# Designs tried in a protein design chat: VHH binders against q2luc0. Part 11

Target 1, 332 residues: q2luc0
Amino acid sequence: MPIEFEQTFRNFLMEHQEKYNRTYHFLILMDSIITAAQRIELYYRTGALKGNLGMAGSINVQGESVMKMDDIANEIVLHYLAASNRVIQVVSEESDDIVDMNKDGGRYFVYFDPLDGSSNVAHGLPVGFLFGIAKRNLDGNMKGPEDFHLREGNDYIAAGMFVIPTGMFTLALRDAGCWRFHADETATYVKPMRMTLPDDPKKWELSFNSANTTVFSEKVQSWIQVNISKYKFRYIGALAGDFHRLLTNGGLFMYPAIVKHPDPKENRPQGKLRLLYEANVVAFMCREAGGDAIDETGTRIMEIKPAGHHQRTTLYVGSKPIIDELASLFKS

## First folded at step 4 (VHH)

Design G05 (framework vhh_8h63_2)
Fold by ESMFold2-Fast, scan of step 4:
Structure G05 (fold): chain B 332 residues (1-332), chain A 120 residues (1-120)
Amino acid sequence: as target 1 above (332 residues)
Amino acid sequence: ELQLVESGGGLVQAGGSLTVSCAASGFTFSDYAMGWSRQAPGKERELVAGIYSGGSTYYADTVKGRFTISRDNAKNTLYLQMNSLKPEDTAMYYCAAEYLDSWDEYFDYWGQGTQVTVSG
């Protein structure tokens, strides 16, 4: 029988560059991100045996300090991003402050959530590693304001996510599409598949935490009442999993504002998802797949200027006809 | 039409110096990262030096300490000052331009090249 070869992620990426004129900086960064994802998967799969599913700072039976899985994932990502020597600064869901790396020679800002859906770890359910990448502005801004890392999603050059431990990796590249890869027996990501949201409403899925329906705005509640029966309802409770279904079937993922909570202190009119390393990531990927994303004012997610590293937002992301309808509703 | 036109190449003796220039037209020069690549006979094209719009630079290890890249945004011109030239620096030198929002870190536009020959 003939020998069959799968196109690797590396080969795919290199095909998008002139054969003899490459700088390889982005490839080096992506190799580090992929390595981090593979190490997170290893710790996830072996975590119960090492006691890593316990409380941060716990001591196991062997006298070793035990970290929570989300802390371990964060340290893994930071280590490999630093090892790439290509990153200026990172913003992480698990780090209170910006992490400085190669400030003088770095080329990229990286925004990441190392373990989305961490509550699923103790139950053996899939979790996500999400990331966004922006390129350094070298026109003197590195000597200017300290907040030049606070970039709009429109400034991102790439965004992606891993579904751990399933071997699924999806990457969107600016103006080059959204692509899914599968890990082979050697854990090499292979077989690029272009992702485009289906235009067929019969395939569309609706995804949100339905337990919160009564605390959403009147506009959102009314839209749900009219439209929910038109969709297949699916909610996994991990953004990476829910968003991957969206990329395959189309429809809508939403995380609305909480404005009608019985306890006013629990209201979140600005939403709960983080702009830099959650909402911008899925908005960017969705745009490259032919969709769109807005907040509850009808503003495009990728046009929102962050005011801080952990800036929150409401999120509506999915098929363009649905998003256009919701934008009109929210602006009315 | 975006155009890049190299000049200043020629024959130079080992240990000598030469400056090559690239005149840019048809685009907002100051918005682009600029670079110099070279291709020697029988070898692959090599990125020699790069300069971003803000002046930050990159040099290949083969030329670090000997070559200096610079830009004059008012004149839409890119320069490569080559010092302590060696016979192995003999190559066609190509000017290149990359728009800063490109994710794939390659140059979008290329000139026709200028030949540099180092005797010795």
Scores: ipSAE 0.015, ipTM 0.286, lowest interface PAE 6.9, mean pLDDT 82

Design G06 (framework vhh_8h63_2)
Fold by ESMFold2-Fast, scan of step 4:
Structure G06 (fold): chain B 332 residues (1-332), chain A 120 residues (1-120)
Amino acid sequence: as target 1 above (332 residues)
Amino acid sequence: ELQLVESGGGLVQAGGSLTVSCAASGFTFSDYAMGWSRQAPGKERELVAGIYSGGSTYYADTVKGRFTISRDNAKNTLYLQMNSLKPEDTAMYYCAAEYLPSWDEYFDYWGQGTQVTVSG
């Protein structure tokens, strides 16, 4: 062929589904998720422009505007997931309770954070849309686990993230790898690229909020002091952006427990990141890229049984040699 | 073309153990997710254990800690080791295979089943 054509996301997914399947329910779900991401990017772009104009040249940063953007992103995702008619229930960072959709005929549970790093919106910095997907069960049987929505990360079939407003989309599929796509001029995601964490320690990055170093445990503080100079340090404060760098360069992203805060009420011994729609998502993607993820007890993130929709966890995710070292440190 | 043949079922006393096996043929076994489902008379079929091509496992809460799923890719064989059997484990046990690019499908292929009866 004299004309070069880029493989679209749809063509990538259909290549597998048409060869081995008779239905396209997952493709329909993914098209809805992609449409939601594209609409969030549109609102981010237009909202940021309006917020940054201010009156008489001043920057007008309003908490109300940030909250409205979080709400808008949530409503966009809920609308398109419902329109797919394939979702049983959703767990959203922006919704206090589970949202029921097609409970009788739905196939999927979706866990999502529609706008991670929302504090970056007013500053024109990257934000993320993170999602994880689980099936009803492996055989479609209605009488599986009782808590269908409270699934371990090992039960996920897919997890992904969009880096907004860059047009970058990364998707991991169970035992089928982690793949990055780019939006073209028509906003079609194209050019699948398989992501594998590099083995080269010279490329490795370390990512965490360094302002919290003195409030971490002694073990974590000691590890940082010994190891920080071995890494390039990068931290944007949006999980999708920070994790996207990790997938490209390798290294470690961490969100440790806060246990030594001068104000005891500010301690977060269980961490701050949410298990279902943040930690499990990046853990799943990282494993498909050849890495690993643990909490501060050395337990694998995807093996943690959730006790609630918004359960928090500590997170250490990245290159396997680093994670193995930290697991040994945390278990003794 | 693709065939799954279960064996190893039988009558066992409550508290006993039993291993059922599934012989697979006609496909590249190592590329497929494999599972065990069971169906008792008058009830819907339920998935009790699954093992993906990459080795990740799933267990229903009703059997977790008692049942162990394993695969031997060199022998194209799937196993379910059942320990501490209870009368409620009495069912026809079915072997199933799913090609993982079919994430939106139920298990694509099922065997004829093997009967497990647990007497109290």
Scores: ipSAE 0.006, ipTM 0.218, lowest interface PAE 9.9, mean pLDDT 81

Design G07 (framework vhh_8h63_2)
Fold by ESMFold2-Fast, scan of step 4:
Structure G07 (fold): chain B 332 residues (1-332), chain A 120 residues (1-120)
Amino acid sequence: as target 1 above (332 residues)
Amino acid sequence: ELQLVESGGGLVQAGGSLTVSCAASGFTFSDYAMGWSRQAPGKERELVAGIYSGGSTYYADTVKGRFTISRDNAKNTLYLQMNSLKPEDTAMYYCAAEDLGSWDEYFDYWGQGTQVTVSG
């Protein structure tokens, strides 16, 4: 009987690198990230049985406090990144402060959102684990400057996401493309597929929170009114899930500035999404898939210099013809 | 044009010490991670040590505690101090430079090498 073998993620990565002068640092880091994702996937699927989907401060039958799923996911990622011994510092959506790891011997900065769309957990709907990776700067003052971890998306070497609990993993490598993998029955990521945004407007999707339409800028409202009927509208409220679909169908995902809210405290002129571990991540993947990403000034997302590790941005990401049109509109 | 020139190899007795050096030119040395790889006959090349401009270092488990990598950015020179040498350390030693903008784990540039032979 014939045996068919699926290409594994490790085999795929090995094929994209020269063998004889290999350091294995990136492979070790990726193995830790994948292990973290596999554990988050397991906790998500079994969380109701173990009480992990409870509220923070809940107590199980053993008298122990139950953690929220987003807190559990954060601890899992931090644990495996530290165990890789390759990470200098981490920026996490769930950590108020920068997390120092192997500052002396580490090679990488990792930016991550361990559980994007966590409000979907109670409903069994998709959530995401997003990450971006940058290499150490050769700046000899790395131990001195407090903000040395702050990097533009253009300094990232890789970015990716896991759509939980679907077993879907997407990874973009600098100048090496955007690739999708599926977890098999053994939870091994296999079957690489090159992702490129379709150049077919009939497939294009538009994705945003339509409830916010009236509080967007005049330019954005006008563009929506003219263009919305030309797209299929899809929005599930988890960036990884919405962007996952966008990579297959093309179109636009956007999170515009909120500038006309009746309650001024609800205005978000800089947008809501986080630059380092959300916007840069999807912008990087989108660029490798043949697309682009800008903010509401028409500036490319990956060219924005962060002023803080939780900095927000507006986001427009997707098919290049759409992004080029919007950049012209925002500069006018 | 990037150039790497290794020197300092030779014959040494087991338990002895040797320093190899690499003179770099044709690029901004301080912008590159530098390393030492070695290749013994019939074996794959292995990275034994690496160093960033800030002095942060990497060592393969086979040499950790015995070898010390260092750099002099003013002289554009890389060093590998090898102590407690073993016959298994016998190899051609190559200087390498890594572009930190690359996602791959490979050193992009290699010199001609310097032979280290440990008897014993």
Scores: ipSAE 0.103, ipTM 0.486, lowest interface PAE 4.0, mean pLDDT 83

Design G08 (framework vhh_8h63_2)
Fold by ESMFold2-Fast, scan of step 4:
Structure G08 (fold): chain B 332 residues (1-332), chain A 120 residues (1-120)
Amino acid sequence: as target 1 above (332 residues)
Amino acid sequence: ELQLVESGGGLVQAGGSLTVSCAASGFTFSDYAMGWSRQAPGKERELVAGIYSGGSTYYADTVKGRFTISRDNAKNTLYLQMNSLKPEDTAMYYCAAETLGSWDEYFDYWGQGTQVTVSG
């Protein structure tokens, strides 16, 4: 039996960079992100043994206060991003305010959701760690945190997600494709596989919370009524898991506006997903895999200029023929 | 249009010192990572030193402790101070600017170079 050497994530990045003039900043940042993901996965898998499960301020079996798992995940990501010394500012789902890091030597804005689908943790179901990366604006200067981190998805250089605790990692690089890696027995991400949405409609899936069907707009309800029987239906309630499946099978993931709720205060005309660290992330990855993503006005997700760091959006992401059809419908 | 013009090369005795300079124009110099690469005839080009917009630096192991990269943003000028020069440092030295919009952050804008020759 000969020795087989798998291409590691590090080797993959090194081969995509020019051999003689590398700077390694992106590699250093990615090393920190991967380390954070590995630590979150460890806490997820061992949480019951260490009493780390529960809500912030709850008491574990040893009488000690415990942190909520999404708070733990947030602190892990912030720690390793700061340790990279490459990040200017961070926007996190779990942080109300923008987090400043290295404003002098930092190169990147990082947008992340450290634990998508956190309600699944107590049940041993998959959760996600999603991130997007943009570089500082080389044409401008930073005069305030909210103006300069507010980037369109088209300005992202990379976006990715980890499906925890499966050891599955997917990364899209601007104009260099969307790639899936799996953790080996040493938790090293190896074996890059290029992801491309299949063009065969027989493989396509439809993914959304069907309980909300009657409270969507008439256009969306009518589209669902015509198309629901044409697709396999799959929905696990964690964006990373549902989107990972979409990258393999094609079809559509959607989170429509809620506009017909009997209780008006439950309406979400702007959608529920966050633009910077959820919608832009999957839109970017989907584009690199040959798909597209729009909001309910037919506007491409990555062309939306955020007005705030926690801005919401509706989301339709997946196979280009479906997205083109929906864009025409929404613009009519 | 982005332009990089190197100067300050020449002949120097082993153990001596030399400073090469790069005058930059056509872009907002202070916002770019800048670097120095060198290439001897028949050898691969190597990145010798880098300095980023925030001031952090990188050095190749072959020059660590001997070379110092610096920038003057007011003058749009990059410098490489070379001390304890060795015959092996003989090469054409190129000024470089970082690739815009690339995730890999490499240098892809180059000047015409300045020759450094170390006698020994």
Scores: ipSAE 0.014, ipTM 0.297, lowest interface PAE 7.8, mean pLDDT 82

Design G09 (framework vhh_8h63_2)
Fold by ESMFold2-Fast, scan of step 4:
Structure G09 (fold): chain B 332 residues (1-332), chain A 120 residues (1-120)
Amino acid sequence: as target 1 above (332 residues)
Amino acid sequence: ELQLVESGGGLVQAGGSLTVSCAASGFTFSDYAMGWSRQAPGKERELVAGIYSGGSTYYADTVKGRFTISRDNAKNTLYLQMNSLKPEDTAMYYCAAEYLGSWDDYFDYWGQGTQVTVSG
């Protein structure tokens, strides 16, 4: 058999990077993110032996209190982002407050969800590590009186996800497309594959929690009733896994507002997903793959101005013809 | 090649107004964050105003409420409207550009500057 030299992620990034006046700051940041993901996969795979699969405060086989897997994943990401010495501030799903890192010398704001779908961990089902990246104003050569970490998705330079423990990594780069990589036997990400949403309605999937159908708005319920039979229905209850499948097959993933719950405390008129580190991430990746994403007012996800670092949003993300139809419906 | 050319500087009396402009060429202007920095003799360069590709703005405390940054993407032009000018605003004003949409790292580009002098 001939020797096959597959393109590594590093080789791919260097080939796509502009060489005039370039620096290696983004490469250093990405190396740290990849290392964090590899460590999270290790903890996921060995979690039963180390007692990481239970609730926080569980006792492991050594008789020590164990951290929940969410907490472990968060600590891993924070450690490697800090080690990159390229990050100004971080917004994490698992951190109530914004985390300061290298405020003066850092170049990037990083938004992340270290373990999406954590309820799947105890069952050996896929979970996700999602991240988005924005750059500081005027590339740090001048110190302004204030730094803005609350960015619209349109200001992100990159967004990506790891599907844990599968070794699959997807990265979207501004105006450079959305790309899938796989970890080889050396844990090196190789074989870049360009992701483009299929413009074939026979492949399209519809993905949402159907148990919530009766508590959605009348517009959403009516749209589902008319359109559900046009799609293959798939839902695994983890954004990274459902969105990974969407990138391959096209269609729609949605998390609508909950507005008709019998218990008013269970209503989520702003949706459940977080704008900065979930919705913007998948919206960015989807746009680079030829799709689009909106909220339930018909506003593009990437154009929503965040009012806070844990802001929620409704989400409709997928194939552009579906999103354009829904935007018209929601604006009517 | 990316080029920034500032104009509109001059001598103005304290309390007066002036608008400086920056004409951009050689790149897709709408994709870039733009800013105005200034440097007075014997002082370090400071960023006084910035405008993101998405339109969000920020201002140094020294100019907040007096200066307004704006952009015209159709004309590839950046503006700084300066009101209630003070002698302390006397400086060379530089237009700056950064590609916030790039995952690749670009060095900041500055124009040659335009001199603003505020008399007493």
Scores: ipSAE 0.045, ipTM 0.440, lowest interface PAE 5.1, mean pLDDT 83

Design G10 (framework vhh_8h63_2)
Fold by ESMFold2-Fast, scan of step 4:
Structure G10 (fold): chain B 332 residues (1-332), chain A 120 residues (1-120)
Amino acid sequence: as target 1 above (332 residues)
Amino acid sequence: ELQLVESGGGLVQAGGSLTVSCAASGFTFSDYAMGWSRQAPGKERELVAGIYSGGSTYYADTVKGRFTISRDNAKNTLYLQMNSLKPEDTAMYYCAAEYLGSWEDYFDYWGQGTQVTVSG
């Protein structure tokens, strides 16, 4: 009987490069990102035993301070990105300022959210590690170090997402598709599966926080009222988990503006999701899977020029026919 | 029809210098990052130097301080000035061109190579 060997992520990535054109910089970067994800997944699965699911400032049995899981995840990602020696600068959800790494010799900007849906950690529910990657532009006049990281999603070369602790990893490569992998018993990512949004409206899912329906704009409320019954409704409150369902079944994930809250301080007219390391990531992945993504003005997410590294945006991402309809509605 | 043609290789004594060149045709040379890779017998091909359109350069740690990469966009030519050559520098040297819009951080096009042999 023949022995079957699973195609690994590394073997998959090497297969996508021309046989004689290997420089390994992107592979080295991806290996560091995957190593970080493997460590985050281990900490998530063993967190209760180590006390790291508690509050920052807690003291463990040895009298040592206990970090929050999102802080631990951030430190893991920063450590492995720095160790790759391929990163110029980092934008992290958990870091107020941009993080400089190898400014002179680095090739990549990395945007990441190390633990999206962190409120789910205490409940053992899925969370996400999201990332986007852009290459240094050394061809043009550089405007300054602070300008290097403020890239449109269209400048990204790759974006990906780990669904923790499920061992699910999805990676989109510019003009090379969107691909899903699963961790095997050795925590090696294997079995690449090309992701393409289904054209079948019977499979389509709708995903959003329905508790906010009455505080959305009139246009969004009216669209929901007319269309919600046409979809299967699914929402778990972690972008990675909700978006992975979207990649499999098609439909729409949305995070609308909050404009009608009784308390004006709770209004979020520019949305809640972060442009660089959340919205651009899922927009990029969705485009490579045959979908699209827009904000509430009908502008494509990946065409939005960021004004700051923590800029927020509204988000509508999914099957192209739905996005085209919403774009027309928002521009009207 | 993109072509890269290397020249200038040869036999040189340890401690010596050599310049290899690459003539490019069939594409807008100034839009591409250019590089030099080498492959010694029994080893993987490695990128030793790269240069972007604006003149920014990269060097592998093994050659940093000894090799200098340069380009002449008017002549569509890439150069590698190799100083303080060591026997470990013996390899086939390949010219490469990379379109910077790729997710792959590799060179899309390769020449046939030029042999550099360092004795001693």
Scores: ipSAE 0.017, ipTM 0.324, lowest interface PAE 5.9, mean pLDDT 83

Design G11 (framework vhh_8h63_2)
Fold by ESMFold2-Fast, scan of step 4:
Structure G11 (fold): chain B 332 residues (1-332), chain A 120 residues (1-120)
Amino acid sequence: as target 1 above (332 residues)
Amino acid sequence: ELQLVESGGGLVQAGGSLTVSCAASGFTFSDYAMGWSRQAPGKERELVAGIYSGGSTYYADTVKGRFTISRDNAKNTLYLQMNSLKPEDTAMYYCAADYLGSWDEYFDYWGQGTQVTVSG
């Protein structure tokens, strides 16, 4: 039996950092993010035994209060990010306000969605843990908490996602590519694989909530009518799962504006997905894989200046020829 | 041994232009993010422009629209084209290098600097 020495995620990062005299601040941060993901996956898999699949404020059969799984995931991420002593502030989908951590000694801003597609938990279907990372400003100057965290996607240094409970982790590093890892039997992420979007249209997938087709804009409806038969259609309803398929097969994931709903309260002219911890994350990863991402005005997602930490956006992300076509359509 | 050598500094009148250059040696230049930082007397060091290995650029608000950073990987040279210079741009300008993938808050390597003086 041969002894096989697999490159671990830690070895992968250290290979890129250890070539030169450097600080290990990013490695420490990533170790904390990996640990958080491992704990979330463990809670997801053992949730029934521990009561973690209950809803916030629910009482189990022993008369004990239970936490909702997305609340548990949020607390796990916050705990390990704080323990790293490397994070200045975080923006979380599950936290209404920005969370201060190590404001004076921290180096990073972290944007995260701890459990995307949480409605899938009760059904045993995949969910996602998405994150984006920005450095504190490159000269160390900081103006205030709002200036600290309101960063464009172009300011991100890394973004990634875990597809829970599959043991699949994908990480994009600025100008260094997009990489997939799998958890081994010890829950260690191993075997980096470079991800590039296939330029083969026969593999391309189209992903969106087709139930919303009639409430999209005329331009989007017309594009769908002309083009849908050219794609394989796949939609899981969890961004991490849907986007991971996109990275493997190419094509398009979209969340268009809802502008024609019979109930005006259901209209989402600014889209549904959150700019800092969903759209920027997948846009960053997609760019590193050779793709692109735009909103419904044809503006690149990573060039949008955030006006708030929970700002929404429309999203079109995927293979560059498709995105270029849609950008032309939206600007016309 | 990694070396960064700046050149092109000097005296220039307000409204004028100047290009500073940085010659890099002792490392694989194309793998490094490169930047320009400046320090004026009595002020903290300010990163004015950065360029990543893949070509993405950063500019401080104080210089955005006036300064252009560029790199020539074949010549291992970094450039900063400075237009519409102001007296407030007077500083020692330092070339900086940071290995792609370390993602530390500051650049790891700095040159000795080149003085730029803008007269009124």
Scores: ipSAE 0.012, ipTM 0.290, lowest interface PAE 8.6, mean pLDDT 82

Design G12 (framework vhh_8h63_2)
Fold by ESMFold2-Fast, scan of step 4:
Structure G12 (fold): chain B 332 residues (1-332), chain A 121 residues (1-121)
Amino acid sequence: as target 1 above (332 residues)
Amino acid sequence: ELQLVESGGGLVQAGGSLTVSCAASGFTFSDYAMGWSRQAPGKERELVAGIYSGGSTYYADTVKGRFTISRDNAKNTLYLQMNSLKPEDTAMYYCAAEYLGSWDSYEYDYWGQGTQVTVSG
């Protein structure tokens, strides 16, 4: 039996901070984020066990569990971010307003979706915790105090996600790559593995909600009709799960505009995914893994200037050859 | 534009104490993490101590318990109090400032010219 010493996430991050001659503020923030993720996983795992009552029909477990878990996940993240004493402000999917934390001494803005794919909770299916991080910037790109948190994806220093309840963790660092970690028997994240999108079309996956195909634009419908047979089709309805699979196999994840719905009120010409804490997160991670991401006008996701905290966008993210093809199509 | 000027170096006997200072100008001092690095002839540069605007500190294992870093934001000055000095502490000591805005910097954003500390046995 050989002795094996796996590098821990803390040691990996300390090595990167030493390499970039950085102080340990970012390490403290990441420790808080990982702690939050592990507490969310615990609540998801134990809540499902405690919520399994043998009484059917009298309790709407799905609706109640989803609402409770969304609230619990949000409170867990806010608690540990505040405890880090390193965060200026947060933007959360579950909070209508920007949350102020340490405005005087904080260094970071954190954008997060504490429980992506919440409709999967009642079914025991994977959900995600997504986050993006930007540093304080006195650059002339800020419009004023009200806009301090309205940052382009290109201004992010890190973005990552956790698949819950399995706990798979992926983190992208600006100009330092995209890395996957797994928790060991002590619940310590270990074994950093560099993620690069495979340049092998035989492995490529296509991921989107196929129920919406007939309500997409003509260009998108035509592209799907021509290309769908070239891909393996996979979609689970949780961005962290679908995107983690994309990082392993390559291909395309998309959330197109809904423009041809019979009921005009159901149209979503700006897409459904949120720019700050969903689209920018996967775009940043995908870029660090050698891919790219665009909206339906062919504009790069990370170059879009947000006009509001909960701004939506269409999303096409994945292998660069596919994204380049779609950008040309959308600009034509 | 930003300038860091070290002072207070000199010759000191083993077991003695010395305080080096760094005067900062041309920037908002409180927006910067400050640090001290040293380099001895034939050795690589070592980060000795760091301090944030909120007062949190870092020390290299080689100096922990002997050196104390402090800052005076009103005077835009950084200090390093060195106690129980050893001959191996002989080095050029550099003041450094890191702006809290950029992740992709490969070192402290700004450095001083250095001040020589020589410890005799």
Scores: ipSAE 0.012, ipTM 0.154, lowest interface PAE 9.1, mean pLDDT 81

